# Miniprotein binders against q53ft3: the designs that were tried, part 17

Target 1, 195 residues: q53ft3
Amino acid sequence: MFGCLVAGRLVQTAAQQVAEDKFVFDLPDYESINHVVVFMLGTIPFPEGMGGSVYFSYPDSNGMPVWQLLGFVTNGKPSAIFKISGLKSGEGSQHPFGAMNIVRTPSVAQIGISVELLDSMAQQTPVGNAAVSSVDSFTQFTQKMLDNFYNFASSFAVSQAQMTPSPSEMFIPANVVLKWYENFQRRLAQNPLFW

## First folded at step 3 (miniprotein)

Design sN31
Fold by ESMFold2-Fast, scan of step 3:
Structure sN31 (fold): chain B 195 residues (1-195), chain A 82 residues (1-82)
Amino acid sequence: as target 1 above (195 residues)
Amino acid sequence: GTYKVRVTIREGVSDKETVWEIVLEIAKKYGVKVTITVTGDEVVIEMTFDSEEKAREAAEEFKKELEKRFPNVEVEIEVTES
């Protein structure tokens, strides 16, 4: 139902369902992430009166998850950009003499989506300055998305050539990108802030 | 029968973003399937057509767009029947 995008990384479209109404995406190396985009897939809407509350989780110094409400996605606004760089902490865990209970391990954060009644969502307050929305942001997002796709494809091609000297060719179906673009334009006609 | 257009470009194109834009526009215009193989040494683009006439037309259009935007790029184009 949902997708999650981080600049420079593969788009995730297969959320892990952890409850009937709850879905999560894993974000490895979250300390390098400034923004995440959460969006609804295809043209399949939420049931009437429902929407999705978007949460961000990272491990605290004791390894316990810390959940923060970032914002919402709805049929009327099926995508949102969230700034998470100010909501996370990576300081201390990288020092050789970090706290006794803190070890240097790969950090994994999560994006959680909870399908809730719109009335329930209206009673919740997201953390400040997490959501980003404007027409100018749409242009910036589109350019960064194109840059991200190109950088990912070229980087992957180089690594494939390095790892497999025999003819292990990587094939990228251009029509997949074209289909995404067409769906993007269709959604944009409904709401220029859907991205 | 089907006809394939194979375009080979060596690594070194300064603006690969523009190459992808040309490929997508041609695929959209002709409504054809495109397969792109990328390595560290070269990029190979294959387009599949039901008509020899359309295959050759698309190949020439792609070549001219490439030469227009990258005057120093040498490209190899082959049209084959499958």
Scores: ipSAE 0.000, ipTM 0.111, lowest interface PAE 17.6, mean pLDDT 62

Design sN32
Fold by ESMFold2-Fast, scan of step 3:
Structure sN32 (fold): chain B 195 residues (1-195), chain A 82 residues (1-82)
Amino acid sequence: as target 1 above (195 residues)
Amino acid sequence: GTYKVRVTIREGVSDKETVWEIVLEIAKKYGVRVYIRVRGDEVVIEMTFDSEEKAREAAEEFKKELEKRFPNVEVEIEVTES
């Protein structure tokens, strides 16, 4: 239902379903992550009147998860960009030396998506520094890149009925698609208007 | 019945990103799914259509776009029922 993208990493499209209405993506080595993009694959829309609340979780000094609401995705707004660097580093903390005194810091964080009623979502308050909506051009260009990749990838989606009949036929390797995506990302970074 | 458009590009493509752009534009315009097979420098693209008219129209458009962007491209385009 959902996808998760981090710059410089392979896109994740296989969320772990932990409940009927809850999905998670693991983010290994999360200390190197500044932004995360969460998007809907478009194959399974939200039920009428529902959307997804997007949460970020990192382990605290005791290994317990700390969950923070980043924002939302809906059928009308199926992707969003979140800045998480300020959330995990303790930026704005009054603690002297900050992370220098953290003895137990596992390197795996999670993105959680909870399917909730739109009315309930409207009453929730996301963390103020997570959304990247104030940088419209960056959000627009990243959205265009995501749309291009999603449209390309979805054009290869096959149903059981549409599979090729010959098992000896050779298919395009996944790494070739990845190389194209990486080149598109590089070109966009150098000239955001190339698309 | 269904109709397949098979585009075989043997040589003359200097930028594969441009080829993928053409594929995306046509697939989106006609609402069809695409299968791509790569063998060395040869690229085979197959698109499946519900009508012969749309298949032939898409094939012609694909050929024109490839020839416009790659003057030296060697391409074979076939439309078959299957």
Scores: ipSAE 0.000, ipTM 0.110, lowest interface PAE 14.4, mean pLDDT 65

Design sN33
Fold by ESMFold2-Fast, scan of step 3:
Structure sN33 (fold): chain B 195 residues (1-195), chain A 82 residues (1-82)
Amino acid sequence: as target 1 above (195 residues)
Amino acid sequence: GTYKVRVTIREGVSDKETVWEIVLEIAKKYGVTVRIWVKGDEVVIEMTFDSEEKAREAAEEFKKELEKRFPNVEVEIEVTES
């Protein structure tokens, strides 16, 4: 249902489902990561009245994960960009991943997504430095990359649904995601802003 | 040969969902594959057709629909043989 993108790395679209309403992406070598993009694949929407709370976790000095709320994704706003470089030594916040706090490898961080009621999400406050301003050149780049991917994937899903009889749900083939990533990297090489 | 319709959106669009609706309508009507990428601060949409007539018809419809929904949009549309 969800994807996770870090500049210079392969996009992840296969989250580990750790509970009925909880999904996790592993981020190895997290100290080299400044920004993370979380997005919905567009194949399965959230149920009415539901959304996703996005958390970031890294292991502390004794290997215990510390979870921090970064923000939210919803059907109306299916993508978000988060700056994590300022959070690698921050304090933990209240979180729903209690029973899943297990000792981890010191070099691996995680992005967690918890499917929650929109009303419950409205009562939560993300950490102050997680939201990224649109004036950052990297933020502009990452937002454009995400928009490009979302539109690209959506157009392919619709075309395939029309060509082959399918249930009410649309799908995005894995090879389409890979093809998009390769095309985007090649096209990005032509953008003088990022050379 | 094949013909490409390239739509470059420079400014005047603040609602990307509406742009996506227009892309969806055109792709659905003509049964074509769409490619989308970023060039600087512009969004580029490219559609591939097997006939020049269909490509030019789609380009005209895209322009009219976009201008109808965004009166101040700055858009460039090109039809090229590839």
Scores: ipSAE 0.000, ipTM 0.096, lowest interface PAE 15.4, mean pLDDT 64

Design sP11
Fold by ESMFold2-Fast, scan of step 3:
Structure sP11 (fold): chain B 195 residues (1-195), chain A 82 residues (1-82)
Amino acid sequence: as target 1 above (195 residues)
Amino acid sequence: GTYKVRVTIREGVSDEETVEKIVEEIARKYGVEVEIRVEGDEVVIEMTFDSPRKALEAAREFIEELRKRFPNVRVTITVTKS
């Protein structure tokens, strides 16, 4: 249902489902991470009246998770960018992950997504300064990202005529998509306004 | 078989002569013939290779050089077996 990406790293699209309404991504070597993007894959929308609350967890000095609410994703706003580099100090927020199994791996943080009622989400306050993008900024970024993806992907497209006789579909080599992702992340890390 | 690299430049180019120089450099490097034509507001470039590896390498170099000179260029590059 969800994807998670960090600049310079391979995108994660296989969240661990820890409950019917709860999903988790692992972030190894989290001390080197400044920003995280959380997005919906578009294959399965949220049920009517529901959305996703996005949480960040890091291990404290005893290896226990400290959860903080970063923000939200919804059918109307299916992606969000969060700054996490400043969130490792202070107290955790109230969270729905309290009963989950705890992973006590040093330097591994987690992104948690809890599917909740929109009315309940409206009553919650994310930690300050975690959300990086307004709706307008996100829309502009998404348009630029789609343009970049389309242009790069089409530069390596192969027609049916280039394939072994039998396939009736167009194919793009998987490593070309990976190279696009790496190029996009590199450029974004160097200048977040290159898009 | 042969492989045709077709480059379509749709927008973002301020100097067509610079594009021609990039095309000439790539064609000379790979020893291939090139055809350049203008179709309305688009510039179409075609090059024919005897190797899919060389075709993909040339396509990669072409897009890199175009983006160095024209950061906002919008191009479509395809590789087709002829």
Scores: ipSAE 0.000, ipTM 0.085, lowest interface PAE 17.7, mean pLDDT 67

Design sP12
Fold by ESMFold2-Fast, scan of step 3:
Formats: sequence, structure tokens, C-alpha cells
Structure sP12 (fold): chain B 195 residues (1-195), chain A 82 residues (1-82)
Amino acid sequence: as target 1 above (195 residues)
Amino acid sequence: GTYKVRVTIREGVSDEETVEKIVEEIARKYGVEVEIRVEGDEVVIEMTFDSPRKALEAAREFIEELRKRFPNVKVYIRVRES
């Protein structure tokens, strides 16, 4: 029913259903995430009078989940962009020997979606976040991302003689991909509606 | 899933020891294991990440450091999910 998108990562469309009305996406390496897009897949609407409350969870210093309400998705607003940077402060302090280890254990956060009555959702207050997208805005976001990637990749085309031979694989110069990704991340962090 | 970053250095490197030090610094910073092998006249470096963003950030830093010390290096990167 739902999808979750983080810039630079594969889109997730297979949420883990943990109850009849609750769905969860795992976000590994969440310390590097600034924004998350949550959207409906468009084929199955919410039942009349219902919508989805979107939560963000990270482990605190004791490893216990801390859930915060980000906002909502509904049939009228089936996608939303949320800024989660700044919500991670409850993670606690760094371990004394963490910086001395070469092997780092990644932290895993979660996006939770709870299907609730619209009346119940109206009584809740999200933590400092603004839902800034509609279906049209999400479509524009996706198209702009594809356009940006294509234009950067095309402008830095490399001759086949300079490519590493591999019949089953596609290769792109690292600098082209990294430049696009860095520019996109910077713009998205400054303004989610930068298009 | 997991993301593998394969860096292929074709030419423009005169000091493989410097490349090894750059790779070790990146591996230490991101907490990942690295494999280095020589295939013909090329040096291939492979690192495995659990995040595509970390993979791309590590690749960016590696290329920046490499080009800073070898301005004419020819290097190519493949990032794939396995």
C-alpha cells in the first residue's frame, strides 16, 4: 500500500506489516538521512474516513525506540516529504571507544504508518515538521530527479575505450554520479520544493 | 541490501603505496572491509556497504583524494546492489 523513498537509496515498496493497521519501513544508516518521502502506491485508497499517521523512530541511548509523529498521508494528500534531521538528538552520546573501532555497527531507524480515523488524526500534533507534497508534487519530484540524473550523466559521457570491460554491467564515471548526488542532496536539504 | 563499490584504476598512478594508504583511510573512516587486487595493468578496489549513500560518499572522497595526488589518473567506479 505504501512506499518510502530516501534520496540516493532504492525505493522501498514492501513495508513490514506488524498489525492489521500498522506498517513499518526500516531505515539503516539513518544518521545520513535528512529527508524521507512517504507515499501511497496509488492502486488501493484508504477506506472512507481513514488516513495514515506517519511516525519516525530511532533507538535512544538504552536501545529503546523513541517514536515521534511526523505527519499524515490521506487520499487527498497521498504523499508527503518529512525532514528528520534534528529529530535524532535523542540518540544519546557516542560510546568512548566507538571512534577507535574500524568496524562500525549501523543504527537502524524506522518509519511507521498507522491507519487511523481522520477524526483521531485531527487531534494529534506533529513534531515541528511540515507535510509539503501532494501527488502532483511527488510526481514532479520524481521527474526532476530523473532529469537531473540524466543531464549530469549525459554531459560527462566517456568513450568506450576508457571503460572497464564487463559484458553484463553498466559503468558510469564516479565523478558524474557523485556530483549529481551531492548537488541533489544539498538542494533537497535546503528546500524540499527546490524544483 | 548490500552495496558494492568497485573502483578501477586504469592509469595515471605512479605510486601504489599512496593509493593503498588512501584506501585504508577510507575503510577506517566508514568501518568497512576492502579488497585490492591487480587485474592486468589495472588496480581494482572493492568495498561493501550497507547504505548506498555511504557507498557514494566514500567513493567521492576516494576520487577527490586520488585526483588531488594524481591529477591525470583515469579511474572508473561501479556501484551495484547485491
Scores: ipSAE 0.000, ipTM 0.127, lowest interface PAE 16.8, mean pLDDT 65

Design sP13
Fold by ESMFold2-Fast, scan of step 3:
Structure sP13 (fold): chain B 195 residues (1-195), chain A 82 residues (1-82)
Amino acid sequence: as target 1 above (195 residues)
Amino acid sequence: GTYKVRVTIREGVSDEETVEKIVEEIARKYGVEVEIRVEGDEVVIEMTFDSPRKALEAAREFIEELRKRFPNVTVRIWVKKS
């Protein structure tokens, strides 16, 4: 249902499911990561009234996970960019992963996604300044444009399930939109001027 | 309340019996009833859950199984509170 993207790395689209409502991505070599993108694949929306809380975790000096709330993804905002470079030594926040038996390998961080009620999410406070689009105005604009296109294409395709289909209407597999998004992000990371 | 999962399959399915088998497997696993109907050239599948978590997980699993058997399948899916 979810994907995780780091500039210059292979995209992850197969999260580890650790509970019915909890998903985890491993981030090896996290010391070299400044930003991470979390997004919905676009094919399967959240149930009405629900969304995803996004958490970041790294191992402390004893190998125990330290979880911090980064932000949220919803059907209306199915992707988000987070700055994690300042959080690698921070203190943990209140999180729903406390009871999970998530074994941590030293030097491997994790992104956690917890599917929660929107009302519950509205009461939570993400760590300060984690949800950022970019480090400069050009990169910020380009990323917002990319997210806007992905959200538009994916939401339109999914929402059409409620409409009367026309025989002439063309359908695009959500995975094709995802692959384009992944490819564009990868190319942008290699050379911001490739387009 | 209850949550309904609706999956609409338009193209990319060469064997409707395989779709029925996948649906039966998911229904058995989650202990829910399913309705399958043909609307024109589309196959519509509906399942009703008493938990949004189960609805989301079932929808995800169903799509994954469909794509394993039919890599080019075109689907639309929604989950609504009813």
Scores: ipSAE 0.000, ipTM 0.155, lowest interface PAE 20.7, mean pLDDT 67

Design sP21
Fold by ESMFold2-Fast, scan of step 3:
Structure sP21 (fold): chain B 195 residues (1-195), chain A 82 residues (1-82)
Amino acid sequence: as target 1 above (195 residues)
Amino acid sequence: GTYKVRVTIREGVSDEETVEKIVEEIARKYGVEVEIRVEGDEVVIEMTFDSLEKAREAAWEFLEELKKRFPNVRVTITVTKS
């Protein structure tokens, strides 16, 4: 039901369901990630009055997961871009000589989606600066992201005859990607801050 | 079954030797055979894997390395079951 995209990486469409209302995507090598896009695949909409709260989790200095609310996706706003560079571990980003002569252990962060009542979501405050706020940076980033996402996703498109028969793997139809891209481009042209 | 990764580089590559190094590194890392063909002004690279997971992982690494060295590269990558 959900997708997760990082510019330059394979799009993820198979979230791990960890509870009736909770889904998780793994983000390996998250220290190299600045922005994450979360979107709905369009196959199954949220029930009326429901939406998805989007969380980001990273390991703290003790290796314990820290969950932070980034924002929301709903039937009316089925995709969102989040800046996570300011939320990641400060090791190496604030003190560049801190990892001198030390090989960094790969880190895995997570994006979590919790299906919640819209009224409950309205009571919550996302972490500061997670959403892209500047019009110039938003428009520039969004346009490049859209081009990168569409081109990248299209480059991995396969015909039905070339798909592997695996019941445990979900594939997103190419027409769904195209439909999302066209809708987003149209809305962006009308108002760059529509989402 | 087996899975083929086909990479078609259309433009945006200024150093062909760097592309060859990326191909060699990926092939060595995954222990797979590679075939490189020049078709007109495009370069076509094919690699065969015994696992869909490894094929996708290799395709992702290849794309990442290409974009890192050539930010404006135009490339098409497909993964098919052979």
Scores: ipSAE 0.000, ipTM 0.088, lowest interface PAE 19.2, mean pLDDT 65

Design sP22
Fold by ESMFold2-Fast, scan of step 3:
Structure sP22 (fold): chain B 195 residues (1-195), chain A 82 residues (1-82)
Amino acid sequence: as target 1 above (195 residues)
Amino acid sequence: GTYKVRVTIREGVSDEETVEKIVEEIARKYGVEVEIRVEGDEVVIEMTFDSLEKAREAAWEFLEELKKRFPNVKVYIRVRES
């Protein structure tokens, strides 16, 4: 039902279901992660009155898990970006994942999603700064990924004079890539969640 | 001068009628001439424009519509002055 994305890593779309209402993604080498994106897959919504509470967990100096509430995803806002850098020295928050805490490696963090009633979620307070800049951080992250893709694609550009037909090759004109990039930036500026 | 957009479709098209509809819509929208021919197992489409900007715009729209209908299509597009 959910996906998890970290810049420079393969997107994860197969969360481990650990209870009827609880899902977990593993984040190896978490020390190098600054932001994580959590999103809903497909067009199938949460049941009416329900949403997902998003938690982050890392091992403390004694190997004990520390869970922190990052924020929420809902039918009205099916994706969110969270800044997790700087959260690795805080105190744990109240969390529904207690029984799972012993089973993980020291260098692996986790994202947990708990499906809960919206009224219950409204009574919970996320850790400071994690969700309050989510839209701005998402725009910045998306822009960085867009720039990375454009630079990658442009590295394969050839002049018209160098375009030789080959049965095994696919070519896209660099000007078409540039036009796509411009249109994407314009749409992103108008609505960061247009895609 | 004139500018030609050459689209070569190699694989991933299950319905040639849909490709023809996309070509017709783009040609009508930009008011340009179109040539469609089959070369072996490839479909080659050429459109002639009087401006580079229109040629680029049409090429982008063609790619977008084609990928929308046939996500696995293998295609390459060239824009050249003729």
Scores: ipSAE 0.000, ipTM 0.075, lowest interface PAE 18.6, mean pLDDT 66

Design sP23
Fold by ESMFold2-Fast, scan of step 3:
Structure sP23 (fold): chain B 195 residues (1-195), chain A 82 residues (1-82)
Amino acid sequence: as target 1 above (195 residues)
Amino acid sequence: GTYKVRVTIREGVSDEETVEKIVEEIARKYGVEVEIRVEGDEVVIEMTFDSLEKAREAAWEFLEELKKRFPNVTVRIWVKKS
C-alpha cells in the first residue's frame, strides 16, 4: 500500500507487514540518508476516518532503538517528505511498535507506518524539523530528481551511427527521454501527487 | 561536435547577482562562453562545451552551487549534443 523513496536508491514498494495495521521499510546505511519520502501507492485508499502515522527508528549509541514520530499520511495528503539527518541523536517519541527493533542490525534504520484513527493521530506531536511535507517542497525535490536523471541520461546521448544494435541491450533515443521528461513535468505541475 | 548545457531558473532565487557570480565562476573554470537571457518569467543560462564530460561536470557543479545558496530554487537543467 505504501512506498518509500531515498534519493539515489531503488524505490521500495514492498513494505514488510508486521501486524494487521503496521508496515515497515528497512533503511540500510541510514547515516548517509538526509531525506526520506513516504507515499501511498494511490490505488487503495485508507478506510474512512483512518490514516497512517509515520515513524523513524534507529539504533542509539547503546544499541537501544529510538522511535521518532515524523508525521502522517492520509487520503487527503498521501505523500510526505521527511528530513532525518538531524534526528539521529534525538529523543524518542511515543510509538505503537513493540519489540520489533530487536531484529535490526546496528547500521539499519526503519520507517514504520501505523494505520490509526485520525482522532488518535490528532493527539500526537511529531518531532520538530522532520516534516518537509509541503507540496512546494515535494515538487522541488521531485523536479531536482527529474532534472538529475534527465541530465545523466542525456549525457550518454549518441548519434544513431555510434550505436551497435544488440538483442541483449535496449537503446532509447534521446528525444524519447526528452518527451517523457516534458510530459512528466507537465503532469507534475498540474498535480504534484500524480505518481 | 559540441555539447550545450541549458539551465532554466523558475523560482526561488532572491539574488540574481549571486547567480551571475556562480555562472561566471563556472565559465572561467571550464573556459567557456555563457549566454544569459530572460524568457517570460524564467532566466535561461546556456553554455557550450567541446566535450560531453566537461558539459556534464559543469552541469552538476552548477546545480550544486545553486542549491547551496538557494535551497528552494526550482531549476530545469539539461545537456544536449548540438
Scores: ipSAE 0.000, ipTM 0.077, lowest interface PAE 18.5, mean pLDDT 67

Design sP31
Fold by ESMFold2-Fast, scan of step 3:
Structure sP31 (fold): chain B 195 residues (1-195), chain A 82 residues (1-82)
Amino acid sequence: as target 1 above (195 residues)
Amino acid sequence: GTYKVRVTIREGVSDEETVEKIVEEIARKYGVEVEIRVEGDEVVIEMTFDSERKAWEAALEFREELLKRFPNVRVTITVTKS
């Protein structure tokens, strides 16, 4: 249902389901991470009236997680970027994840997603320095993400006569990817917060 | 026939030694010879394979390793039948 992206790393789309309504991604070597993007894959929407509360945890000196609320994702806002640099263990908030089953090796952090009622989410306050505080820094990260994706997709662009594709594989014309990239860049430049 | 994997690096690489390590590892793994040349400000790397499947596997692996280390690199990787 969810994906987790860190700039410079492979996207994670296989969250560990720890309960019917709770999902977790592992973030190894978290001290090198500044920003994390959490997003819905788009194929399975939240049920009406529900959304996802996004939590982050560092292991403390005893390997026990300290969970902090970063923000939310919903059907209307299915992706969010969070700044996790500057967060530290010992600043934990109230959280729905039980600590009993989660003793970690130092240097591995986690993103947790709890499916909750929208009314419940509206009453919660995320940690103040977790959300991206600057439009410019958000735009910079978004541009790097777009460039990374476009470069990946376009790196396989060849003329039709130059390849023999496997019969079971699906191909998308490079021109379609380029048109999407150009349109998104233009819209981002005009309004960094458009969808 | 033979299949050529051509990698063109335009920008976004700050450490050429890391690129050389990726090239050497792929060449060693697949048992192929590598041709590297500089064309202006671009670096072109070519590897020749006797199997289409191996050429595509090598191309995909090269791309993954390069983007993992240089996420903003501007690169084109092509597989052509020669």
Scores: ipSAE 0.000, ipTM 0.115, lowest interface PAE 18.0, mean pLDDT 68

Design sP32
Fold by ESMFold2-Fast, scan of step 3:
Structure sP32 (fold): chain B 195 residues (1-195), chain A 82 residues (1-82)
Amino acid sequence: as target 1 above (195 residues)
Amino acid sequence: GTYKVRVTIREGVSDEETVEKIVEEIARKYGVEVEIRVEGDEVVIEMTFDSERKAWEAALEFREELLKRFPNVKVYIRVRES
């Protein structure tokens, strides 16, 4: 139902379901992470009157999870970006994950999503200045997907001399991929809804 | 700028006259000049376009026409802004 994107990493779309209403993404090497984007995949909406509370956890000095509420996603606002770089040494906030048997290593952070009643979510206070506007979230998501595609495609680039001849196969020069990337970035900067 | 298309044919062509016909057809359709030269055992075709999109459309169409006549042809396409 959910996706999680970190700049410079492959998007995660397979959350671990740890309870009927609770989902978790693992974030290895979390010390290098500044921002996390959480979004709904658009296939299955939340039930009426419900939404998702987004939490971040990191291991403390004893390897115990410290959970903090970052914000929310809803059917009306299905994506959010969070800045986590300032949250790795603070005390945990009130959270519904404390009683769950979530298996994790001491060096791995997690994003947790708890499906909750909208009325209950209204009573919660997210930590610090973690949330960013949904428009920025969408634009950043698109930029990171664009970066991911370009990096993936360019990793297969070979010189003309290295190409194996194949009459049924089409070869695209790396500079064409780069030009597509630049054109898409330009269009996205002008209008995020251009596609 | 302008976009130069270089199509290199390495092998699989048994009739160069047919290749020339295909090249002329593409050049006429897109209104561009074409240069054909032999470099070693390869045939190199160059065309210049004012649009990157047209350059790729012409190059891919040329490759498709070659494959219809010569199923075993080995073709390489390069597009460069000049």
Scores: ipSAE 0.000, ipTM 0.074, lowest interface PAE 19.1, mean pLDDT 69

Design sP33
Fold by ESMFold2-Fast, scan of step 3:
Structure sP33 (fold): chain B 195 residues (1-195), chain A 82 residues (1-82)
Amino acid sequence: as target 1 above (195 residues)
Amino acid sequence: GTYKVRVTIREGVSDEETVEKIVEEIARKYGVEVEIRVEGDEVVIEMTFDSERKAWEAALEFREELLKRFPNVTVRIWVKKS
C-alpha cells in the first residue's frame, strides 16, 4: 500500500505488515539518511475517515527503539517528505507500536505507518521540524535548478581579460543559457522529477 | 454535506501574526472562508469545506505548518460534519 524512498537508494514498496493496521520499512545505515519520502502506491485508498500516521524509530544507546511521530499521509495528501537528520538525538514520543520492535539491530532504523482514524490523527503532535512543507520542497527544487544552471554554465565559461573591465570576470555565451533553459523546460514537461 | 475544521490554540505561540498568515494561506489554497474568535484563553479558528477529504487535508496541513513554526504549541484540531 505504501512506498518509502531515500535519495540515492532503491525505492522500497514491500512494507512488512506487523499488525492488521501497522506497516514497517527497515532503513539500514540510517545515520547517513537526511530525508525520507513516504507515499501511497495508489492501488487501494484508505477507508473513509482513515489515514496513516508516520513514525520514525532508531535504536538508542541501549539498543531500545525510540519512536517519534513524523507526520501523516491521507487519500488527499498521499505523499510526504520528512527530515530525520536532527531527530536521532531527540527523545521518543507516544506511539502505538508497543513491544513490536523486539529485534535489536544497532545500525537499522525503521519507518512505521499506523492506519488510524483521521480524528485521532488530528489530535497528535508530530515532531515540529520533521515535516517538509511545500515551501521547503519548492526551495529544494529551486536549489537543484540553480545548481544545474551553475554547473552547466560554468562548463562553458571563459575568462576574457580583453573583453571585460576586470580580469576576474567570466564571459558566458548567451546561446548556452538559452539552450539550458529550453532543455530544462522540455525535460520538466516530460517528467517533473528528471532533475 | 459540509465539514467544519476547528482549530483551538491554547499556548506556545510567540507571534499571533504568523498564525494569521498560516490561516490565510490555507484558506486561500482551499478557497474557503475562515472565522477567527477568542474563547476564554484560547484562539478558535473554523473553516467550512464541502468535502471531508479536503477538510482533513487542510486540518493536517495547518497543524504541520503551525508545529513547524511553534514546536511547543498546544493545539487541538477537530473535523466535524455539519
Scores: ipSAE 0.000, ipTM 0.101, lowest interface PAE 22.1, mean pLDDT 66

Design sQ11
Fold by ESMFold2-Fast, scan of step 3:
Structure sQ11 (fold): chain B 195 residues (1-195), chain A 80 residues (1-80)
Amino acid sequence: as target 1 above (195 residues)
Amino acid sequence: SEMKEVRIKVDPDEDPEEIAEEAFEFLEKGYRVRIEIRGVSREEALEILREIALEFREHGYKFTVTVRGDTFIITVKPKE
């Protein structure tokens, strides 16, 4: 079983089964969506040697679905974050000198999950840079960068008694660097694009 | 290959360092530790998770983070 999460919306945990190996989540008002998280609920694992290919579908100018591969979820990596901005309908349907005012009735995109052999999944190429870092890789990278910068900056700290006046040189108190480090962590936690 | 797992539910009023210290005790005994953060905003959960993850990183533990619904989960394995 799978779940689908969009920032600012109720989480979906009840996928529609459309084939023996295919599951779909509806994404109404998809033009306002930038990122989607797809994850396994942890109740039922994939059979050995299998995983889930994650697709995004939007209606083209003719109302026909256009499916694109975003990435994968597996027992070893049961969640993934995807950027879908730029994959939405209307791209290429506009006139070069301006867009026409077209009343569109299809307003729903879909996330599709196809249960496939891992070997088959390894042969497929996801669209562009849709996949983003997992929460664990993002957390590790961000913490490492913050620690590295703080340690680097702090290595230049000197007491006021050790300072030699120079009109061309500026100094920043070490506590200001620490305040920036703490503020950066808090600000980053408030950005939904980073989880 | 056969490991026992301990589940720790995070109280957001609890010190993240204290939560990590509890996890260390179980990891030293050979348990896999699963820490769950839920019932708070995504922003608050991410901050708590980052502080707990820092403790694991500083002590050389390997961990993974997953998101399931409104729950952030960090799982840590004993050292090899």
Scores: ipSAE 0.000, ipTM 0.070, lowest interface PAE 22.6, mean pLDDT 66

